# Designs tried in a protein design chat: VH-VL binders against q5slc1. Part 33

Target 1, 112 residues: q5slc1
Amino acid sequence: MGALRGRWAEEEALRFLLGKGYRLLWRNRRTPFGEVDLFMEKDGVYVVVEVKQRASARFGAPLEAITPGKVRRLLQSARFLLGRDDLPVRLEAVLVHGTPKDFRLEHLVLEL
Below, E stands for the ipSAE of ESMFold2; O stands for the ipSAE of ESMFold2 at other seeds; V2 stands for 0.75 times the mean of E and O plus 0.25 times the DockQ between their complexes.

## First folded at step 17 (VH-VL; framework fv_recibokibart)

Design aa2 (at its last look DockQ between E and O 0.74; V2 from the best seeds 0.75)
Fold by ESMFold2, look of step 17:
Structure aa2 (fold): chain C 112 residues (1-112), chain A 121 residues (1-121), chain B 108 residues (1-108)
Amino acid sequence: as target 1 above (112 residues)
Amino acid sequence: QVQLVQSGAEVKKPGASVKVSCKASGYTFTDYWMHWAKQAPGQGLEWIGEIYPNSGDTYYAQKFQGRVTMTRDTSISTAYMELSRLRSDDTAVYYCARDSKTIFGDWFDPWGQGTLVTVSS
Amino acid sequence: QIVLTQSPGTLSLSPGERATLSCRASQSVSSTYLAWYQQKPGQAPRLWIYDAYDRATGIPDRFSGSGSGTDFTLTISRLEPEDFATYYCQQYDYSPWTFGQGTKLEIK
């Protein structure tokens, strides 16, 4: 709806992941280490999901292309939100290619 | 050393077109998106659009849609921005800038030195 | 489109003082999808901070980025003469990419 138009790619990413059996725990959650877009759970594993929108078409996003600082902050945020550091946490991306009228989703698991 | 070297200053009349070049060196030109930005005298920065030199794919800010064309020549590692139907408020310094090559990042480093385009009657 | 509003427009300070430059977004921006640039007269912008928090190579540790959501800050803990310049924030959360209008940090 109009109220959600501004962060439309995040809404589409959430819908997509819910349809794949993910459970939402928190969204847009601030921590001392930054903000987590979607914090979810799937099959007993906690998942930090980062959503990235680009109007231009792009593909190929290997893990080595994510900055070490961003990885560190996302993992630190997960530990903060969980209140413990001994649980498995997975980093994932949902890349939203395109515009609100015409887009495609790419779902990536970012190992470590 | 990664560098972006732009063409020299241009003086144009209203209604004309200008084509600014940006020659890349020190990296693989086709691997990075290239962006263009405008800075009118005494003003801030305004994003114009982007091109992927490998494919030639482009995306333009709506304000410039229909007047801007971005192209490239991969044989000489050069990106181009052409702005048509020039008007006086197109007087500005135009910059090219290289995108980051990361899954989540789109910051710009480095920038070209800028090209002054002056539109006057 | 995400509008970035920087404040103040001009900040007049002396060397040795602490500077705080603000960037406010018209909608939430991930704390990692924001960059800062420094520009001196007659020069191109230079990347200063990326992903809201990370200093570009060679940037002194007196510069730090902070914030999340709609409110982001660039802090200079102790101003040096070379720090007087205009600073721009930029978001890369949603296309089109946008810049703030700049904060001019000038010597008092």
Scores: ipSAE 0.758, ipTM 0.912, lowest interface PAE 1.0, mean pLDDT 90
Fold by ESMFold2 at other seeds, look of step 17:
Structure aa2 (fold): chain C 112 residues (1-112), chain A 121 residues (1-121), chain B 108 residues (1-108)
Amino acid sequence: as target 1 above (112 residues)
Amino acid sequence: QVQLVQSGAEVKKPGASVKVSCKASGYTFTDYWMHWAKQAPGQGLEWIGEIYPNSGDTYYAQKFQGRVTMTRDTSISTAYMELSRLRSDDTAVYYCARDSKTIFGDWFDPWGQGTLVTVSS
Amino acid sequence: QIVLTQSPGTLSLSPGERATLSCRASQSVSSTYLAWYQQKPGQAPRLWIYDAYDRATGIPDRFSGSGSGTDFTLTISRLEPEDFATYYCQQYDYSPWTFGQGTKLEIK
């Protein structure tokens, strides 16, 4: 269902992306560079997906870009998980606005 | 320099209300969520809630729901937290703190200097 | 709600020593959504580390953050007199945001 204890927003993000035809490769995978929430594939492109939950309704609010340190660590993690650095990799976010009983999803492709 | 300057200490009796102010400078006040936190004497930090100054939207921790009201005046870049029906365990230093506004971050920088609220019979 | 438990409660060390402060979460904070703050008596908390690993502006490189999942660490490689303070961790993975109860780093 749509509301789970623990990491409920991550479950909703995964369900949403699976419904969009993404394929899950790894979940909550630790690497020397940090942890990746969802590592997925869509149309031959590998996708690092980071999930962020906020109970306040922040849908559509202006937000600044991802921090340089986090970008670096996510890309390094993708290379580690793939064992190579010559494949297409995309960074995406799923922002989960609200609570388990009342939430909205915002799906973003992050420009590097 | 980004600064948050809070109103002075308050002494209140049980059952009263207190309204603490937090004046922001050095940044665009309406672009960042503002948070409030409580630190009881000799204890750690407890999150109270947040307000988005642009819209006035709020979200409160369940423990404070029904007793706390957060407001702001965008013309003077000032946020307010009002706590009603005060009781002795509300004695604490209350802080305002600015959220980051990065896509994944909600760390707090800077913090106000704190406002001591003392509730005594 | 994610509960953060810091250990030890008090850490007594001398200048020049290495300090290790732990923060454990009741639920995985898997995206490194964790910050550290320093607080001295009579002062407001100050941002020290964000995203588990990144030092805030002006924070000396003797401070480093590490960890993932439920276990996070703040390390001070060589203590200076000004480093003796209370340190708090904070998570921003799931609302409501929560803080650990603090580790007081004091002079032995």
Scores: ipSAE 0.748, ipTM 0.912, lowest interface PAE 1.2, mean pLDDT 90
ESMFold2 (binder alone), look of step 17: mean pLDDT 92; pTM 0.927

Design aa3 (at its last look DockQ between E and O 0.85; V2 from the best seeds 0.78)
Fold by ESMFold2 at other seeds, look of step 17:
Structure aa3 (fold): chain C 112 residues (1-112), chain A 121 residues (1-121), chain B 108 residues (1-108)
Amino acid sequence: as target 1 above (112 residues)
Amino acid sequence: QVQLVQSGAEVKKPGASVKVSCKASGYTFTDYWMHWAKQAPGQGLEWIGEIYPNSGDTYYAQKFQGRVTMTRDTSISTAYMELSRLRSDDTAVYYCARDSKTIFGDWFDPWGQGTLVTVSS
Amino acid sequence: QIVLTQSPGTLSLSPGERATLSCRASQSVSSQYLAWYQQKPGQAPRLWIYDAYDRATGIPDRFSGSGSGTDFTLTISRLEPEDFATYYCQQYDYSPWTFGQGTKLEIK
């Protein structure tokens, strides 16, 4: 319950991904290119996970895309954190729908 | 050209209700969340809530919960915001604004021209 | 809710000068979920910057956004007469979405 204040959605996202066998490397890590919510690893692949909370239901919405600028900054941040640019990196989202007392998670692998 | 055109200014007495309209054109009205914001004279912006025109789903800021109702008519691409039990500090310009259609974004573009609601005795 | 505090409240400068507008959040806006809007008297706000860094369509490159965590800035490298307006920051990290109180950029 301690995680259900200002950072509750990120904490729930982290718990969910740890339960799916992801390994946490860094969280809320600042880089020259921005801040990465969760930097993780799964099956030998590094994963940048961005968490987005919305209290409203977002089902039925048409095409939702990640902007090119955000893709570029997330990938630049991953390479900065790894100290190299020759490793595979995947982008993922955890969408947290609702409030601390009533929420659902949606986990997406982002197509670039 | 994407455009949001709001209804005209209103003058109301305390305790009354007001319903502001926002007509969308130049895009598929049901594809984007619509937001409403308040700006009291000489003051900043305050988010009121949002509606998804496709489903009619809404979410309101706590400050307005119980007094605001957002609806829409998809046949005329129009969103509505009704504010009840008006009081003097509800005097403000009210804006509608379209959300982005992005996975992480909730910025607003475009905005309607605003509707002045004046509450006075 | 996340409170955004903008500073200064009013910034008086002349055309040709550099302007720096600050937006501070009460908790980290960790995914750069922050936008800036310009508003002139009698007009609706206009989207200026989104995702902390990206200019909206048609916004001149003299405008740049930066920052992370709790501290974000909007910089205007060389002020033009049309840039004098009020600027608001807005966060979309956690519901409810909130705006700063604004910085009025006025001509000296």
Scores: ipSAE 0.760, ipTM 0.914, lowest interface PAE 1.1, mean pLDDT 91
Fold by ESMFold2, look of step 17:
Structure aa3 (fold): chain C 112 residues (1-112), chain A 121 residues (1-121), chain B 108 residues (1-108)
Amino acid sequence: as target 1 above (112 residues)
Amino acid sequence: QVQLVQSGAEVKKPGASVKVSCKASGYTFTDYWMHWAKQAPGQGLEWIGEIYPNSGDTYYAQKFQGRVTMTRDTSISTAYMELSRLRSDDTAVYYCARDSKTIFGDWFDPWGQGTLVTVSS
Amino acid sequence: QIVLTQSPGTLSLSPGERATLSCRASQSVSSQYLAWYQQKPGQAPRLWIYDAYDRATGIPDRFSGSGSGTDFTLTISRLEPEDFATYYCQQYDYSPWTFGQGTKLEIK
C-alpha cells in the first residue's frame, strides 16, 4: 500500500476488518454528535468501529470500559447516519499496539 | 484524594543530571500509566514520555530519546524521571501526570505540582 | 507526530464577553481524542474538557468543546474573572501525545 504517514492505524484497522468480511459504509464521517472513525456493516448489523493507537506496550495494562459520554455520542452518530433509531447497531474497537513498522491489532466488541 | 507530589526544586550545572520524583497516593499506582511533561519559563507544555509502573515499560518522545530515563519504585508508589547531559534550555518546570484509565482515553488527570529545574552556568 | 496549533496566541477580552479558542491539528484527530487544560500562573495544568466535548468534574457549563477533523474549539459563553488563564489542547489519537502551544486569555 502507500505511505503509512498520517492515520496509518486506521488504515490497518480498515484493512483488517475488510478481510474479516465487514463492509465499509462511511469513514471519518462528521455528525452533530462527533466524528465516527469507521461505520461498517457485518451480517446485517451496523457497526461503529473506533480505532485507538498507542505506541507503548499496553498488553500488560488493564483497560477500563468506554465512558458513558462516548457511548452516547457514538450511538447518536450511528442513528444520525442511518436516519433512524430502530436498526441494530454494535460498538467495536480496534486497538492498534505499536508503530507503523511493528504493530499488533486487538479487535473487541464493546458491551453497552 | 488522588494526589501526585513531586520532589523539590533543583539547581544544576550544564552537563549534570537531575532525577525528579513523583509520589502517588489515593489510587492503585501500578494500574495507571504515568506521564511526564516539560514547561519552559513562559512557554507551553511538551510531552516527554510515559511509564507503566507495573511492568516498567516506557515510551519517550523522540526529542528526549537518549537523555531521559523513567523508572519507578512500586513499593513506595513513586515514579522517577532522570534527564542527563543538562543544557540551559532544559530549565523548566517538569510535571508528572496520571493517564486516564479508559479504553480510548489518554487525557491527564491529576497533575503533580511541578518541579522547577534550573540549569545555570 | 500530530502538531497542534492554537489561535490566537493571546486573546484580550473583558468579563461578560464570549471567548472562542481554536486548536488546529496537522492531521485529522478523532474528536473523542482531544482534551483541553486550564493553567494559571504558578499552578499545574488542570483537566477542563476531555473527549473534545465532555467537561471534567466541577467545570461550569459556560465552557463547551466542539469540533472534529482538524479543527477544534473551546468556547466560554460569558467570561467570569476566574476564567482568565492559559488554555492548552492535547491530542491522544496517535503517539506521541502532543499539546498545542497555548492561548493566553487575558483581561482587556
Scores: ipSAE 0.760, ipTM 0.910, lowest interface PAE 1.0, mean pLDDT 90
ESMFold2 (binder alone), look of step 17: mean pLDDT 92; pTM 0.922

Design aa4 (at its last look DockQ between E and O 0.72; V2 from the best seeds 0.75)
Fold by ESMFold2, look of step 17:
Structure aa4 (fold): chain C 112 residues (1-112), chain A 121 residues (1-121), chain B 108 residues (1-108)
Amino acid sequence: as target 1 above (112 residues)
Amino acid sequence: QVQLVQSGAEVKKPGASVKVSCKASGYTFTDYWMHWAKQAPGQGLEWIGEIWPNSGDTYYAQKFQGRVTMTRDTSISTAYMELSRLRSDDTAVYYCARDSKTIFGDWFDPWGQGTLVTVSS
Amino acid sequence: QIVLTQSPGTLSLSPGERATLSCRASQSVSSSYLAWYQQKPGQAPRLWIYDAYDRATGIPDRFSGSGSGTDFTLTISRLEPEDFATYYCQQYDYSPWTFGQGTKLEIK
């Protein structure tokens, strides 16, 4: 409980995705290109999942763009972790809106 | 050009309130969160809170909860921050700043020029 | 709340030298949700680096950001006179957003 106070949104995102049939491979993995929050697998596809917490009420807002630099680094990190670049990789987001006692999750698939 | 222009400097007595304005231009005001930050003389930056101009929803740092109110008028693209029950350690420059418009980012660009609020007896 | 501690508090160097500014977080800042700002006296802060690594528009390539987890660094490879200022790091991993206390980079 004490440990979760610092990274509670990531734990909630992980639990949510496990409940949707995702399989966890690695978490919080550092690479030369940055850090990956959750590296998972679903239906034979590797998935880089990035978690973002905001206490303010943003649920249902229009999708904001992901920056080109972040896309590049996430894909480079996935290839580094896999040791190859010929496998399917999908980028996803879990947006955690709110606080530990009152939050909602928004799950997005980010198209390349 | 994207620009945030704040209201002028104010001198207030302890116990009073101050309301700082921040007029946005060069972008769609309702598409970006607006933030406010405090910088006491010779000190660093402290985040106060944020407002979603589209809905008026706010979130405040715990230190300011109960004393700060953020509002906006979308018809004139202007955000406001009101700080009540002023005390001497509220003397500072107050900034508005625009959030990034990205899924994962909450960095601030641009910032307003700042508004000096002086609280003196 | 995530506390950011910058070191050193003041860094005294000469033009042409390499500067290394540290920002340490009280817990891991996931996905490098970290920005750097430059501020000169009498001016508003200016975005310098975002997402730990990406330069804002117009920022010279002598500035670079690095690090992950709890340790982040802003490096200036060769100091120019205009680089002497105060630099702040800011995290946007978990609300509330927080800033480091700043590192003042001053001319020796």
Scores: ipSAE 0.755, ipTM 0.913, lowest interface PAE 1.2, mean pLDDT 90
Fold by ESMFold2 at other seeds, look of step 17:
Structure aa4 (fold): chain C 112 residues (1-112), chain A 121 residues (1-121), chain B 108 residues (1-108)
Amino acid sequence: as target 1 above (112 residues)
Amino acid sequence: QVQLVQSGAEVKKPGASVKVSCKASGYTFTDYWMHWAKQAPGQGLEWIGEIWPNSGDTYYAQKFQGRVTMTRDTSISTAYMELSRLRSDDTAVYYCARDSKTIFGDWFDPWGQGTLVTVSS
Amino acid sequence: QIVLTQSPGTLSLSPGERATLSCRASQSVSSSYLAWYQQKPGQAPRLWIYDAYDRATGIPDRFSGSGSGTDFTLTISRLEPEDFATYYCQQYDYSPWTFGQGTKLEIK
């Protein structure tokens, strides 16, 4: 595998979602509840997108759901960033499988 | 109960190879990635690599590339780590550890008890 | 690769005191992809905190994790004799996975 470059997987995830018509509002925003990778908007819906990189060939491997603690903190962070709690927010993942020279993306809507 | 039991301590000469085993029980061996880590005497932990027991796919830290081989035998739920061309700085406790099974998690639980490998002339 | 630097290297305190252990990352560890482990001499590491904030099963609530970005902490509100051990942080944001060098929490 080749040399790693900073936060390359997040950059690839962002480029991918922009190409799908998502609009970026904030990235790497710290809140009292944690950090949000990408806070975006698509078709009037706010979206928290979390990016996960793994160098190994994990594409299509069985995975469990997101942990309850992480769901709670991501939703609390979204409410903090919006300044209100009455707007719909969707949670999504972009899984980046591989290395900077050889990777594949998997885009998931997380069921809550 | 989920458990990882490793093979016993070994003493090797420089230039030799060692193969450490890690037998899993209490869970579906092929559903979780297995990792290996090194802890030299009095030192911290260093990640060596990982294996997907279902397929046998591996990924190794660059420092160990070319000297480490990870394998498994799914019929006995056992992972193996072989380190070749041993040198004195390979003296360490070697651990296997099970990955989490979540979308975003790669913490390790449980760990094997560790296998001391001593490389001496 | 992400380098984790723990401080102090050794922390000497008495039972009943509050302990704060620091882990700094060479780049931001996004989404709090960070775990803490406890290790006592002659034993394997044990998962203590995952996702920066969540206690593993059976871990007392006197332990808490906090932080984001490059700065993470493990806090013990009131030290018990069994808490004196070495603690390691580990990141799982970008492979290869890496550990800090450890903080040894010893009895004063």
Scores: ipSAE 0.760, ipTM 0.910, lowest interface PAE 1.2, mean pLDDT 91
ESMFold2 (binder alone), look of step 17: mean pLDDT 92; pTM 0.924

Design aa5 (at its last look DockQ between E and O 0.86; V2 from the best seeds 0.77)
Fold by ESMFold2 at other seeds, look of step 17:
Structure aa5 (fold): chain C 112 residues (1-112), chain A 121 residues (1-121), chain B 108 residues (1-108)
Amino acid sequence: as target 1 above (112 residues)
Amino acid sequence: QVQLVQSGAEVKKPGASVKVSCKASGYTFTDYWMHWAKQAPGQGLEWIGEIYPNSGDTYYAQKFQGRVTMTRDTSISTAYMELSRLRSDDTAVYYCARDSKTIFGDWFDPWGQGTLVTVSS
Amino acid sequence: QIVLTQSPGTLSLSPGERATLSCRASQSVSSSYLAWYQQKPGQAPRLWIYDAYDRATGIPDRFSGSGSGTDFTLTISRLEPEDFATYYCQQYEYSPWTFGQGTKLEIK
């Protein structure tokens, strides 16, 4: 794995999603509303994927959610990148548990 | 009403250990990771590590690995941090702080009032 | 680990002025995983801004956070006497979590 080459957790998340048939459109795109880690497409739906690394193990309950401000900024960023607001967009997370030498991935679709 | 109340100041000799407590109230103690941070006199903040009160799982910053132990007692909603083999540069205020309990966030709110640990010969 | 460098170390201003506090990261902090804390002498830090942009409960709207990537800013549009304190940034992009060394905002 890409130790010490910067965004290692994002690289692992990207590899994982490509293996699941996602297509990459943009990565690390800055917009007036913030940065989008991975902007992808799957089955005709655009997907904003946010990557989160933690060295500690976390088994979050389904009740844990994304904050309203972050939801708003990610959707605004998707609209900006697409140049329109009438296309289907989904928010997803890839949680990377561990360190470059020892990690596990968890993939979630976020309820809005 | 969420509150973290820490144990009182301590004076220790080099080589001793100290155990600081952090009692939580006003929320479900087992639902949130608890963090500990160090602030030496006149200095900034340094993260020590974290514990999940539900499971007892811990993770420590490398600088403190081998000298710090974090535990908890869920029956009294209390977290503990023990630091062993104390040195003079361990003199600091030690804080507990609650994690944000969001999928992407790890900001700290609230913080305990702090516990001054003084290590002197 | 991600090193956060705050500038300036000390900022001397008068009430009514605009304050701009900088936090620069040694590598990108994607998705704006950054928080700001205020600390007054003898007190614990208090959460001020989270996710780079969002004010914590009860924080006045004269405070705003901005930035992305490696460059983040805390702005106070018009200083009040109560705003003079030390401010710390904190990243939660990659473990271990780290803090900047602080900017002391003091009365000129």
Scores: ipSAE 0.723, ipTM 0.907, lowest interface PAE 1.3, mean pLDDT 90
Fold by ESMFold2, look of step 17:
Structure aa5 (fold): chain C 112 residues (1-112), chain A 121 residues (1-121), chain B 108 residues (1-108)
Amino acid sequence: as target 1 above (112 residues)
Amino acid sequence: QVQLVQSGAEVKKPGASVKVSCKASGYTFTDYWMHWAKQAPGQGLEWIGEIYPNSGDTYYAQKFQGRVTMTRDTSISTAYMELSRLRSDDTAVYYCARDSKTIFGDWFDPWGQGTLVTVSS
Amino acid sequence: QIVLTQSPGTLSLSPGERATLSCRASQSVSSSYLAWYQQKPGQAPRLWIYDAYDRATGIPDRFSGSGSGTDFTLTISRLEPEDFATYYCQQYEYSPWTFGQGTKLEIK
């Protein structure tokens, strides 16, 4: 929806991950390499979570990939935010299928 | 190699309908969402909606709800956009464009060559 | 929906000069879900930059994308004659996908 709803898909994704025991460290954090939607921690691993909304119902095959440039920038951003590069970092996605009134979430761990 | 070829220009009167075709080649038609966009003369681009050729599932921008219908024929790798109850401000070039098929991306590559639809009395 | 406003509307420059084209979003495009397209008269748009920063195949490195949040820039470090065209930005953060109104880069 419009400016009144703001970043509704990200908020739903955050609520969902908090309910799964993820801990939020930062959100919407700008770095020299781009912006990170959600920077979180789960079971001793730092997690960059990117949120993607599409109003259409999407049935992605497991083969859909993240582009190499985006992987690089997300990892660079994680290392920048942590101030070190020796900690485990994982990339995850929350795909938000639909609209504010009718949506479903898909949570993926991204293979690198 | 990858190409989208659209049907030819149309001249229509207000109240009529138009159906534009977009034939895909050089890739697996059913694997990629197809989008449609409008460009009025001297104006920018406006997204109309999308169709997934595999399922036929569609989503339309609110401005076009109730007037646009997107379909496809997978046997000939062709997408269609029909716009009904035409009015003068529907005069535009209409493009089809293929989605990027990446987890986070929805950029368009390639685009069809465009179809000019002119609505006049 | 996210409104994209491009500036300037028209940019008049000569070959060899640097061009800076701006795209401002009405709300954050936080994951850099932004693309740039080039369009010449009578032709379809062509993908130029995706994910704010990445050049499409065959696009010269004199083109670069930058920015984050609500402010994005397409820079051409040294204009070539073939670079004079209209450029559009597009966001894919939230449906519906939207485009800026374009910046026409014309030869002075």
Scores: ipSAE 0.753, ipTM 0.912, lowest interface PAE 1.2, mean pLDDT 90
ESMFold2 (binder alone), look of step 17: mean pLDDT 92; pTM 0.924

